# VH-VL binders against Uncharacterized FAD-binding protein C1783.01, part 13

Target 1, 263 residues: Uncharacterized FAD-binding protein C1783.01, of Schizosaccharomyces pombe (q9us28r162to424)
Amino acid sequence: YGIFAAPILDVRVLTNPGAVKRTYNLCLDISKYPLLEGKDWKIGGSFGIMPPNSDAEVLHLAHLLKIPQHELYVTKVLRTNGGRWPTIWGEDKPRCLYTSLYHIFKWCSDFISKPPTKSLIRLLAEHTLNPVEKSVLLALSDFRQDESYCRICTQSCVTLPDILEAFPSCHPPVDHLISALPQLMPRWYSISNDPSLANKRLEMAFTVQEYHSPNGQSRTGICTGFLEDLALAFLKARHDGSLANKKFTVPMFRGVQQNPFAK

## First folded at step 18 (VH-VL)

Design e2 (from z1 with light chain S92T)
Fold by ESMFold2, look of step 19:
Structure e2 (fold): chain C 263 residues (1-263), chain A 123 residues (1-123), chain B 106 residues (1-106)
Amino acid sequence: as target 1 above (263 residues)
Amino acid sequence: EVQLVQSGAEVKKPGESLRISCKGSGYSFTDYWMHWVRQAPGQGLEWMGIIYPGDSDTGYNQKFKGRVTISADKSISTAYLQWSSLKASDTAMYYCARLGRDYWKGSYPFDYWGQGTLVTVSS
Amino acid sequence: AIQLTQSPSSLSASVGDRVTITCSATSSVRYMHWYLQKPGQSPQLLIYDASNRATGVPDRFSGSGSGTDFTLKISRVEAEDVGVYYCQQYSTYPLTFGQGTKVEIK
């Protein structure tokens, strides 16, 4: 399936100001979504949202990798030998892609929501000059034990940028790094209304997921942080009277509708 | 045209200091890693270390750490290799080399080299 | 550190001969490059990433290999091909070169 840019029709804040958790309701326009014959939207069905990484995170990673800003945005044609990259839903075939490093980091690579794999940490160790730093990275990538990896990488919510900051002598090749990063995955949501009866509108609620980085700063989950940014921008535009001059869209696609028994 | 032009040959005595230079032109000097490579007389090539002139981030082959200092002056597009106290074993040809990068082809070769600076250290 | 061993260490060839040089690594190498140092000159990039010719390199030069074993071939050697050939890995610091292969023309 292709990704549909669903316009936001309305935003409601579901939690009181200052609440511990922030929850929002979004109303999306799916009237132009290309449905297959005999398919329709149903209550209890699912849909996926493809959240991008924030521009701040993309630019920070590019800085850590010493990618000049102008080079980050250079577009080129890539030819693949097969597979589905940069998507998880496309056809498994060779492709020609028109893209940039910015687009790959923005939409395709997950360097925030998942801890670096042992394989990625091994790549980082191989490209680390300081022998003390290299020894630490080698220990984290050691397949014979998981204790250090679980405590440091998994339990502490460590990201690739966190490692690059902590190990300043690590200078990995960018193309190998991209090939070793997992793809950004969609986040799945349930449809809370009947869009056919609601004039092709889709309603959903989400709660912002928060966690703390190793240095204690607050971070949001990729998808719910992205959705909150859109929600707040929509509300600001509505308050300022500028809503008619702006478009707010959510990149989404239809998932499996509720049909729990044998196919 | 990309060019790396190094300073001229040097004849020194043990214990003396020396700084040799490598001036880059024809490209964005601050956007590429610069490496130093050593070739002792009649021998092969040996990697010494790196600098990113944009922020002066440096790294060394541990064999040479503490023996040399790598630096750059980005205002004049020049990288430096410096000794505080030369030894006879420092006699060699020294090359600067630019690390090429093409993220789209996955290439990281030394694509351009300086002409070399011969350093001779004898009493 | 990854050690690179080239074979042969030296060879003599006649113009028109096929020349084969190998480079064996002690560990897997993802980025292997080849350089030619002609007499009295700086090294020059010949092959990058195992098999890609650098700009201006004649098509008689070819490279192949992966993992620990890499090969440089000259299909018909010419007098200008004289010099020392080096392989070089970029896959782990410290960066290392092979010991070199000296090619002479009879």
Scores: ipSAE 0.750, ipTM 0.903, lowest interface PAE 1.2, mean pLDDT 87
Fold by OpenDDE, look of step 19:
Structure e2 (fold): chain C 263 residues (1-263), chain A 123 residues (1-123), chain B 106 residues (1-106)
Amino acid sequence: as target 1 above (263 residues)
Amino acid sequence: EVQLVQSGAEVKKPGESLRISCKGSGYSFTDYWMHWVRQAPGQGLEWMGIIYPGDSDTGYNQKFKGRVTISADKSISTAYLQWSSLKASDTAMYYCARLGRDYWKGSYPFDYWGQGTLVTVSS
Amino acid sequence: AIQLTQSPSSLSASVGDRVTITCSATSSVRYMHWYLQKPGQSPQLLIYDASNRATGVPDRFSGSGSGTDFTLKISRVEAEDVGVYYCQQYSTYPLTFGQGTKVEIK
């Protein structure tokens, strides 16, 4: 889907144990990155990472939606008449894709990074059995009740799973839900080194974003959490000597954003 | 083959308690929502409530909330509809119906129905 | 609750006639289904998602519609088609049925 699997060449931990925040640096091999014709890496530009949702989040959502495990992984052939699905960056054309509910939730649907839209909340309300819960959701979805909705929105940590947990009588149809969810978007990072001068190596520093759910559970950002997992796995493999037998790659969006105001 | 088999006809008096059953077979009972629908004599169909047998998650039409209890025993693939105190107005045919699903096509019909249980409540 | 109103409430047709039943909803419906309840029997799924025939349903049955207006058609009614037809929505709880359309054969 226009994603380049960039090999990880090196990982450095930039923070000491016990630091308030965890910061890592990844060295990516972009020697085989499919640059568009006439395009090149430029300091001050940006590159995109397309992280998946964690398996834990996907399985948790599946559980909340009462999707049996065996059905979650069933492969289906989907034919589209057009559009850019499963991404918003592809060409608008018909496609024939092998996929599963698991795959859709993991790679295509963003149900963690943003609070549910009013439209989505309305959908949830429509499929809520408890009248009290339904009324609350309807109120939240009402454009006239902006204060309540804004409160939810300001709580950037409120996610679809959080709402489903808070409203246990809410049972939306899965297909409708998937259609209503925003697509998982690339996360953009700045180019801070010149790969042309560094043997086609791209350096990337990131800090793990941490959030707390309404129930107090710790949560990480989709991308930084994903990258941390990769970083730690890489370090572990390096430590135990198994690095040569494993493949560590970062899914990069196939496109380079050049900043016209970049130095 | 998917089958829903309901318990036999009941004749009761007002004030009596009753539990009728719906046994599912031929599919994973715990993975599909089961609905209850009633039909008063000479009347149309009326949705009563649902249950997910996997975890006994239940919901009700507000019209029947507090008057009926929907439950399930997944060990024997059976859903139940019960009254603590029957009224004459509860006289009806009661159907259990499985909610089918196709996540890819967005299909959620009642694809299988029980044969119905006639409940007659009279003094 | 979404109310579904069917038209007509009853009709009498001759074998071979074309029959049309409509279902009107008070609000937009995403999932509309049709059921047939033959005399003395349980309802059976006839059409799902407005236009799809259930397994075993003859091709003389067809469904169409979207939004608030849906239609069930029988191109050539047969004696075995006698019964009460119901539309049903799964878009919003509580789930609701139309009042039914009784189809008889002359």
Scores: ipSAE 0.802, ipTM 0.904, lowest interface PAE 0.7, mean pLDDT 92

## First folded at step 19 (VH-VL; from e1 with heavy chain G106S S107G)

Design f6
Fold by OpenDDE, look of step 19:
Structure f6 (fold): chain C 263 residues (1-263), chain A 123 residues (1-123), chain B 106 residues (1-106)
Amino acid sequence: as target 1 above (263 residues)
Amino acid sequence: EVQLVQSGAEVKKPGESLRISCKGSGYSFTDYWMHWVRQAPGQGLEWMGIIYPGDSDTGYNQKFKGRVTISADKSISTAYLQWSSLKASDTAMYYCARLGRDYWKSGYPFDYWGQGTLVTVSS
Amino acid sequence: AIQLTQSPSSLSASVGDRVTITCSATSSVRYMHWYLQKPGQSPQLLIYDASNRATGVPDRFSGSGSGTDFTLKISRVEAEDVGVYYCQQYHSYPLTFGQGTKVEIK
């Protein structure tokens, strides 16, 4: 989907053990990054990381939606009438894709980073069996009920899975749900070094912050959590001497944004 | 081949209890929603409720809520519809129907139906 | 609940005639299906998701529509097409059916 797999050359932990926030620095090899003609890396610009949803989150959502595992991984032909879905890359045109529900949930659908929209909540309400639960969801989706919706929105940690868990009689059709979910978007980071002066190495620092879901589960950001997992896996491999036979890459968006106001 | 086989016709009196059954075969019974639909004599189709046999998750049309119970025994691939106390107005043909899916273009229709169970309630 | 109204409630056609049945919903419906219930039989799926023929359904049957208005057409009705046709929505609970359209052959 126009993603560049940037090899990780080095990982540094920038915080001490026990720190509330964990900060890492990754060194990425961008020597083979497909830059657009006439474009170059510039300090002050931005690059995008395209993280997937974790397998745990995907499987959990699949469970909530009562999707059997054997169906989750079945490859089928998906035909779209237009647009960029299920990605944000490429031309706006009808597409024929071989994909699976697993792939869609992992790489295409954002069901964790943002609270459900009113329209999504309405969809959920329409497919809720318990009348009490339905009424609550309808109230939440009502444009006139701004306070209730705002409450949900202010709780940035409320996700689709949280809603489905809170309303166990809600069973939306999977295809409709997928259509209603926002696309996974790249997370943008600033270019803080000049790769041209650093042998085409891109340095990036990120901080992982944990927050708690309504049910008390610890969560991280999609991207920072993903990157942390990679970082830790890299460090482990380096420690045990297995780094040479493993590939660690970061999925980068095929595009570099230059800030016209950058120094 | 997918088949839904329902129990035989029932003749009951008002106040009596009844449980009718729908046995599924030819597919993974626990992975598909089963619905109950009734049809009063000379009338149209009316949706009653659903069950997911995998975990017995159930839902009801409010019209029938409290009057009927939908259940399933996944060990024998059978769904049930039962009344604790029948009324004359419960006289109807009752169908079980599987909700189909392909997650892409299926639209979730009732792709397979049982042959129906006629329930007659009269004094 | 979403109400579905079919038109006509009944019709009589000659073999070979074109038949058109409509289904109107009180609100927009994403999933609309059509069923045929032949005399003395269970309903059977005819058209799913507005325009897709179910397995084994002859090509003389076609469906169309979106939003609140849907149509079932039989290009050349045959004697075996006698029965009651129902539209059904899967947009919201409770699920609902149209009142049915009885098709008879002259």
Scores: ipSAE 0.853, ipTM 0.945, lowest interface PAE 0.5, mean pLDDT 92
Fold by ESMFold2, look of step 20:
Structure f6 (fold): chain C 263 residues (1-263), chain A 123 residues (1-123), chain B 106 residues (1-106)
Amino acid sequence: as target 1 above (263 residues)
Amino acid sequence: EVQLVQSGAEVKKPGESLRISCKGSGYSFTDYWMHWVRQAPGQGLEWMGIIYPGDSDTGYNQKFKGRVTISADKSISTAYLQWSSLKASDTAMYYCARLGRDYWKSGYPFDYWGQGTLVTVSS
Amino acid sequence: AIQLTQSPSSLSASVGDRVTITCSATSSVRYMHWYLQKPGQSPQLLIYDASNRATGVPDRFSGSGSGTDFTLKISRVEAEDVGVYYCQQYHSYPLTFGQGTKVEIK
């Protein structure tokens, strides 16, 4: 299987307007999901959603890396030497891909939800011109201690863009940076209804996860922020009477059916 | 075609100021890092610093920090290397070099170089 | 800073000779480039990222290596190959060049 673009059939807001926590219900059309013989959707099963990075985050990173906007969207041939990248499920093989830097940052690279690794911070340190900034980055990447790294990078929810902003003399090579970034991974959700009884409709609920940057800016989690943006756009289109002219889809795939009480 | 054309040779005395130039043509000047490289007489190549002309972001080799100023005027596609007070030890050939930008081919080489500006500082 | 040491510092070759130039780094280098500076000229790019020929560079030039040890080879030297060859690392600021290898014909 590849990733299935499931149409959104309905959105329900489950929390009162202005509530601190925001929770939504999505109803997805899975009638055209390609299932193998003898496999069907069941309540209590799981599915994965492939959340893209937001355009705002992609454009912000491109700005920090000094990638001109016109070059961000240029489609070129990318040749890999092996592995499964950019796929999650594909064969370990060399690939010839037609893609852009925008597509790679949008769909393939995780520069928001996981803290930069020590090896990534070392790459940044090597490409830092200011000696004081370089010294700080070298200390954060030091394999002999984890305390500063854990406090600054993991416990404070620091992202790659946060580091690039804090260290303006850091100018890493973009291709090496892409090679060092983790791949965007799916987020797993439980099926909350019985889709076989509901005419191949899948319902799921999600609560928007919010985080604060080191500067105090409010941020949403990649997947729940993506889902909220879709939900709000759907609701606006329904209110405005433009729903029939638009298509809202969630990129998803079926997970392995696991019985939580089978042990 | 990409061309980097530098200003002509200079003969100066110690203590004088000097600004040499590198004009880029045949490409988007503001979208590429420009580097300066020095070569003292009979010696090898030595990296001096960089500028991104799009926003004037600059960086220096610590050896030259505070001794030269790197700048650019993007309206005329020109980068500059400037001294406020020359020393005899500044006698060298100075090259501008463009950093290659091809994210799909690995590497960031100096793909185009200026012809060089010979600076001679003598009493 | 990463120091690059080239060997030999100079050599004299006859037309048709095989020439080998090495570049040794004090620490691992991800991107190593090679340039030729012909007499009275600016440096020109020969090899980028260890082994890729720049556009217009004859196939008698080849590069190899990884980590700390890199090699430039000329399979059959021609008279136009005279000059000083430099390796250059793009791994860590400050950027550095090897000290150069002077190649002379005759």
Scores: ipSAE 0.730, ipTM 0.895, lowest interface PAE 1.2, mean pLDDT 87

## First folded at step 21 (VH-VL)

Design i4 (from z1 with heavy chain W104I)
Fold by OpenDDE, fold request of step 22:
Structure i4 (fold): chain C 263 residues (1-263), chain A 123 residues (1-123), chain B 106 residues (1-106)
Amino acid sequence: as target 1 above (263 residues)
Amino acid sequence: EVQLVQSGAEVKKPGESLRISCKGSGYSFTDYWMHWVRQAPGQGLEWMGIIYPGDSDTGYNQKFKGRVTISADKSISTAYLQWSSLKASDTAMYYCARLGRDYIKGSYPFDYWGQGTLVTVSS
Amino acid sequence: AIQLTQSPSSLSASVGDRVTITCSATSSVRYMHWYLQKPGQSPQLLIYDASNRATGVPDRFSGSGSGTDFTLKISRVEAEDVGVYYCQQYSSYPLTFGQGTKVEIK
């Protein structure tokens, strides 16, 4: 999908164990990064990471949707009628893709970062069997009742899985659900070093902060959580001497953002 | 081959209880939603309710809520439709139907139907 | 609930005639299906998702439509096509059917 897999050259843990917030620094090899014409690595600019959803989140969602495990990984031909999907940068055209539900949920659908839209909640309501649950979802989807939506969905950072858990009689059609979900977008990080002066090495620091869902489940940001998992896996491999036979890469968006006010 | 086989015809009186069955075979019974649809004599099709046999998750058309119970025994791949007290108006042909699916293409038709169970309720 | 209204309620055709049945919904329908119930038989899937023929369905059957208006066509009706045709929506609970269209052969 036009993503560059940047090899991880080094990982540093910048915080002590037990820290409320965990900070890491990754060293990425961007020697083969395909820079677009007229673009360069400038300090003060930004580069994008294309994070996937965690396997745990994907499998949990699949469970809530009653998707059998064996069907998650089945490759199917998907034909789109137009648009840029599954990319955010491609041409608007019909596509024929070989994909799976797992892949779509893993790499294409953002069902965690933002509360479900009222339109999505309306869809959920239409496919809710319990009349009481349905009425609540309809109320939440009502554009005339913003207060309830804000209080329940926005302020509490309710996600699609949270809603599905809270409304067990809700069983939306999966394809429509996927269509209604926003695409996973790149997360942008600042360019803080000049790779041209650092042997084509890009340094990036990130901080992981945990928060709790309405039901008390611990969560992290999609990207920071993803990067932490990679960092820890890298460190483990380095520790046990298996790093040489493993590949650790960060999926980077193929494009850098320039800052007109960059130094 | 996927098959849905329903129990035989029933003749009952008002006030009596009844349970009819639908046995699925040729597929993973626990992974597909089973629906019940009725057809009164000379009338059209009417959706009654749904069950997911894997966890017995059920839903009902509000028209029938409280009057019928849908259940399943996954150990024998069988779904049930039950009345505690039949009425004359319950006289109808009852069908079980499997909800097919293609999650990616978005297809959810009733792809397989039982042969139907005729229920006659008369004094 | 989404109401589905078919037109006509009944029709009589000669073998070889073209038959057209319509289904109108009170709200937009994303998933529309057509079933045929032959005399003395269970309903059988004919068309799914508005325009796809089910397995074993002859090519003389076709479906079209979107939104609130859907159409089933038989290009050359045969004696074996006698029965009642139903449209059905899966866009919202409760699921609903059209009232049916009875097709007879002269």
Scores: ipSAE 0.898, ipTM 0.961, lowest interface PAE 0.5, mean pLDDT 94
Fold by ESMFold2, fold request of step 22:
Structure i4 (fold): chain C 263 residues (1-263), chain A 123 residues (1-123), chain B 106 residues (1-106)
Amino acid sequence: as target 1 above (263 residues)
Amino acid sequence: EVQLVQSGAEVKKPGESLRISCKGSGYSFTDYWMHWVRQAPGQGLEWMGIIYPGDSDTGYNQKFKGRVTISADKSISTAYLQWSSLKASDTAMYYCARLGRDYIKGSYPFDYWGQGTLVTVSS
Amino acid sequence: AIQLTQSPSSLSASVGDRVTITCSATSSVRYMHWYLQKPGQSPQLLIYDASNRATGVPDRFSGSGSGTDFTLKISRVEAEDVGVYYCQQYSSYPLTFGQGTKVEIK
């Protein structure tokens, strides 16, 4: 394993209320991070955060796929024929995994930050009952032409849930859908302090990434939205005096420390 | 034990209406797709359509759209297939079938079938 | 729609014979299932997802294949195996069945 649950020690809001952009500073406790001998943290170096999808988004997708609530959490055996999934950097090999649909959608599948591929849209088309809906999906998935796909899917920031809502007669097989979705990938951040001089505390700043859905609703990026939710929950717990009874952690790992100007 | 129990055989004249039923028991009726499959006398199986009883989401084979209505009453765990005006060509055995599923391993077979309802339309 | 063609359309076998039934699809099928309809009965699931036996199905039944070509085999047929065998795809709506293979025991 390479993922460390770093406790949040402090949160600072760096922008005024109502500002166009929302920016936060997080202070993370890395004192227990298992560094390899001779390795260190450097200012301007990188680290990765493994952002989960929100529970609301996982439950919404499950609802759209007609997955009963209790089935979502059942642990089952999943066998892969090869590849690195669900690991990022693991070996290309067959795997036997004990997992749940909840865990797969929460931690492993990117159904929010990337538009569905043409291949995925073709799968959706094949499992669409309404012929008008099917013809639209077939046109979007046409490998011979990119214009419709680029205008609708990429330029409009369309997600898989958006398509399932817009095409209610589409009922894809969930296992095929999972195999076709891109893997959730880490998001990379720069270390803004020198943790060796700050008693193994890592500071980082992030600005909430905002997008608008095709319906005009405001959305946040997966990682910065996740971090903002943690930051706000931490601040609320500190205000309420309940911080000592709660645990706030960021799943992270050390990245490449390439900054030649770091100490 | 999962059971799908269908209504009894029907003898009708062309132009008459009919609703046949399929009652599911031994499982969570609202959590599984229910399909209708017909078999004309001496012929093979033909898929007619689908309903998700939890929200009544319904789909049809285009061959039968407008000819039949698929519905369900989740309060009594019952799915329905109905005609407003029968034709002689509607003479067939009609089956309800539950769509089985394994969301991770992937399958989606018709794992349980009703006993069938024979509909005879003649004058 | 994906058309499924079974071969043979009918056959007559003696108890103990090996029986082979094929199902050919006009397009690739990821989910192929096999059913047996015994005389006077509703269809029953035999094989799901090409090769998995349903609960209670004897070991003499096996399925194989992928893509467009699928096979059902009975290693040693028994008198109770009489009926019509159907393949069925769940890869594209509308769902379709093969035309059936009638198996009689002589």
Scores: ipSAE 0.781, ipTM 0.911, lowest interface PAE 0.9, mean pLDDT 88
Fold by OpenDDE, look of step 21:
Structure i4 (fold): chain C 263 residues (1-263), chain A 123 residues (1-123), chain B 106 residues (1-106)
Amino acid sequence: as target 1 above (263 residues)
Amino acid sequence: EVQLVQSGAEVKKPGESLRISCKGSGYSFTDYWMHWVRQAPGQGLEWMGIIYPGDSDTGYNQKFKGRVTISADKSISTAYLQWSSLKASDTAMYYCARLGRDYIKGSYPFDYWGQGTLVTVSS
Amino acid sequence: AIQLTQSPSSLSASVGDRVTITCSATSSVRYMHWYLQKPGQSPQLLIYDASNRATGVPDRFSGSGSGTDFTLKISRVEAEDVGVYYCQQYSSYPLTFGQGTKVEIK
């Protein structure tokens, strides 16, 4: 979808083992990044990373939705009447897309980092078989009961999978669910070096974000978790001498934003 | 070819127990929801409940909850509808129906139906 | 529960006539389907998702509608089209059917 695969040139671990937080530095090769005409990398600007959902999260969601694994990967034709979906870029036009449920959940749908909307909860409620569970979900979706909704959305990073686990009789239609979910958005990072002076190498540091589900299970941020996995895989490959035989890239969002207030 | 074959007609008395069956073939039985639909004589269609044979997840129309039990044996690709105590009002044609699906296009119709099982309950 | 009301409850048409059946829902329906139950047979899928003909369904059948109002049309009714037509919603549990429309041929 017009994502630039930036090669990873180097990885450094910036924190010691056992640190409360894990911080890494990546060196990215942006020499082949398709800059728009008249645009350049500037210190203080920003660049976006388009992370996918982890395979574990996608498969877990598929399981909760009772989507057979073999169907998850089947390529289907999707025709849209308009809009920019499944991305946030491109022309607003009808599209004929060849995709799969796996691909949609992997790259297009944010079902982890955003709290469920009231409309989404309503959808879930309408397709809940257990009357008690349904009543609870309906109450949560009620616009007049903001307190309950806020509790669910703010106390803990409650996700769609968390709700589906908590309400096992909930079986929403997948297409409607996909439509109700927000699109997976790029995560933006600040440019902290001058690539023009560094042979088109972009340095980025990130700290892994950690969250806890309502049941206490530890989770990482979508992007920082993704980047950590790449970093660790890179380090492992470097250590065992297999780096030359592997390709490590970071999906960069198409476009560079310069700080309009920077001189 | 997808087929749903139901058990034969039943004649029962009030208070008796009954289990009727629906055998699926020609598709992955465990991957599709199976529904039960009732039709009283000369009346319309009424949804009764649902089961996912893969894990026996079940749901009921509240009108029938507590009076009927839906179950499945995935080893023989068979869904069941059973009563512990029949009533005269249970006299009806009972259909099993597979819920079709297209997850991306958003299609969830009853795409295949059994031939029906007539249950007659009379004293 | 979402109630579905069909109109008319019954109709008699001549071969070749145009037939229109409507289905009105008490609330918005995203998934509406139509079934035909021929005499002495099981229901069979006719139209799915308001406007799509099921496999093997002649092009004289068409469906339309959204929200709370849906319509099934037969452009040229044939003798084999005799039976009871049902609309059905999958937007909310419990699933519900219309009361049915009986179509007869004069």
Scores: ipSAE 0.871, ipTM 0.950, lowest interface PAE 0.5, mean pLDDT 92

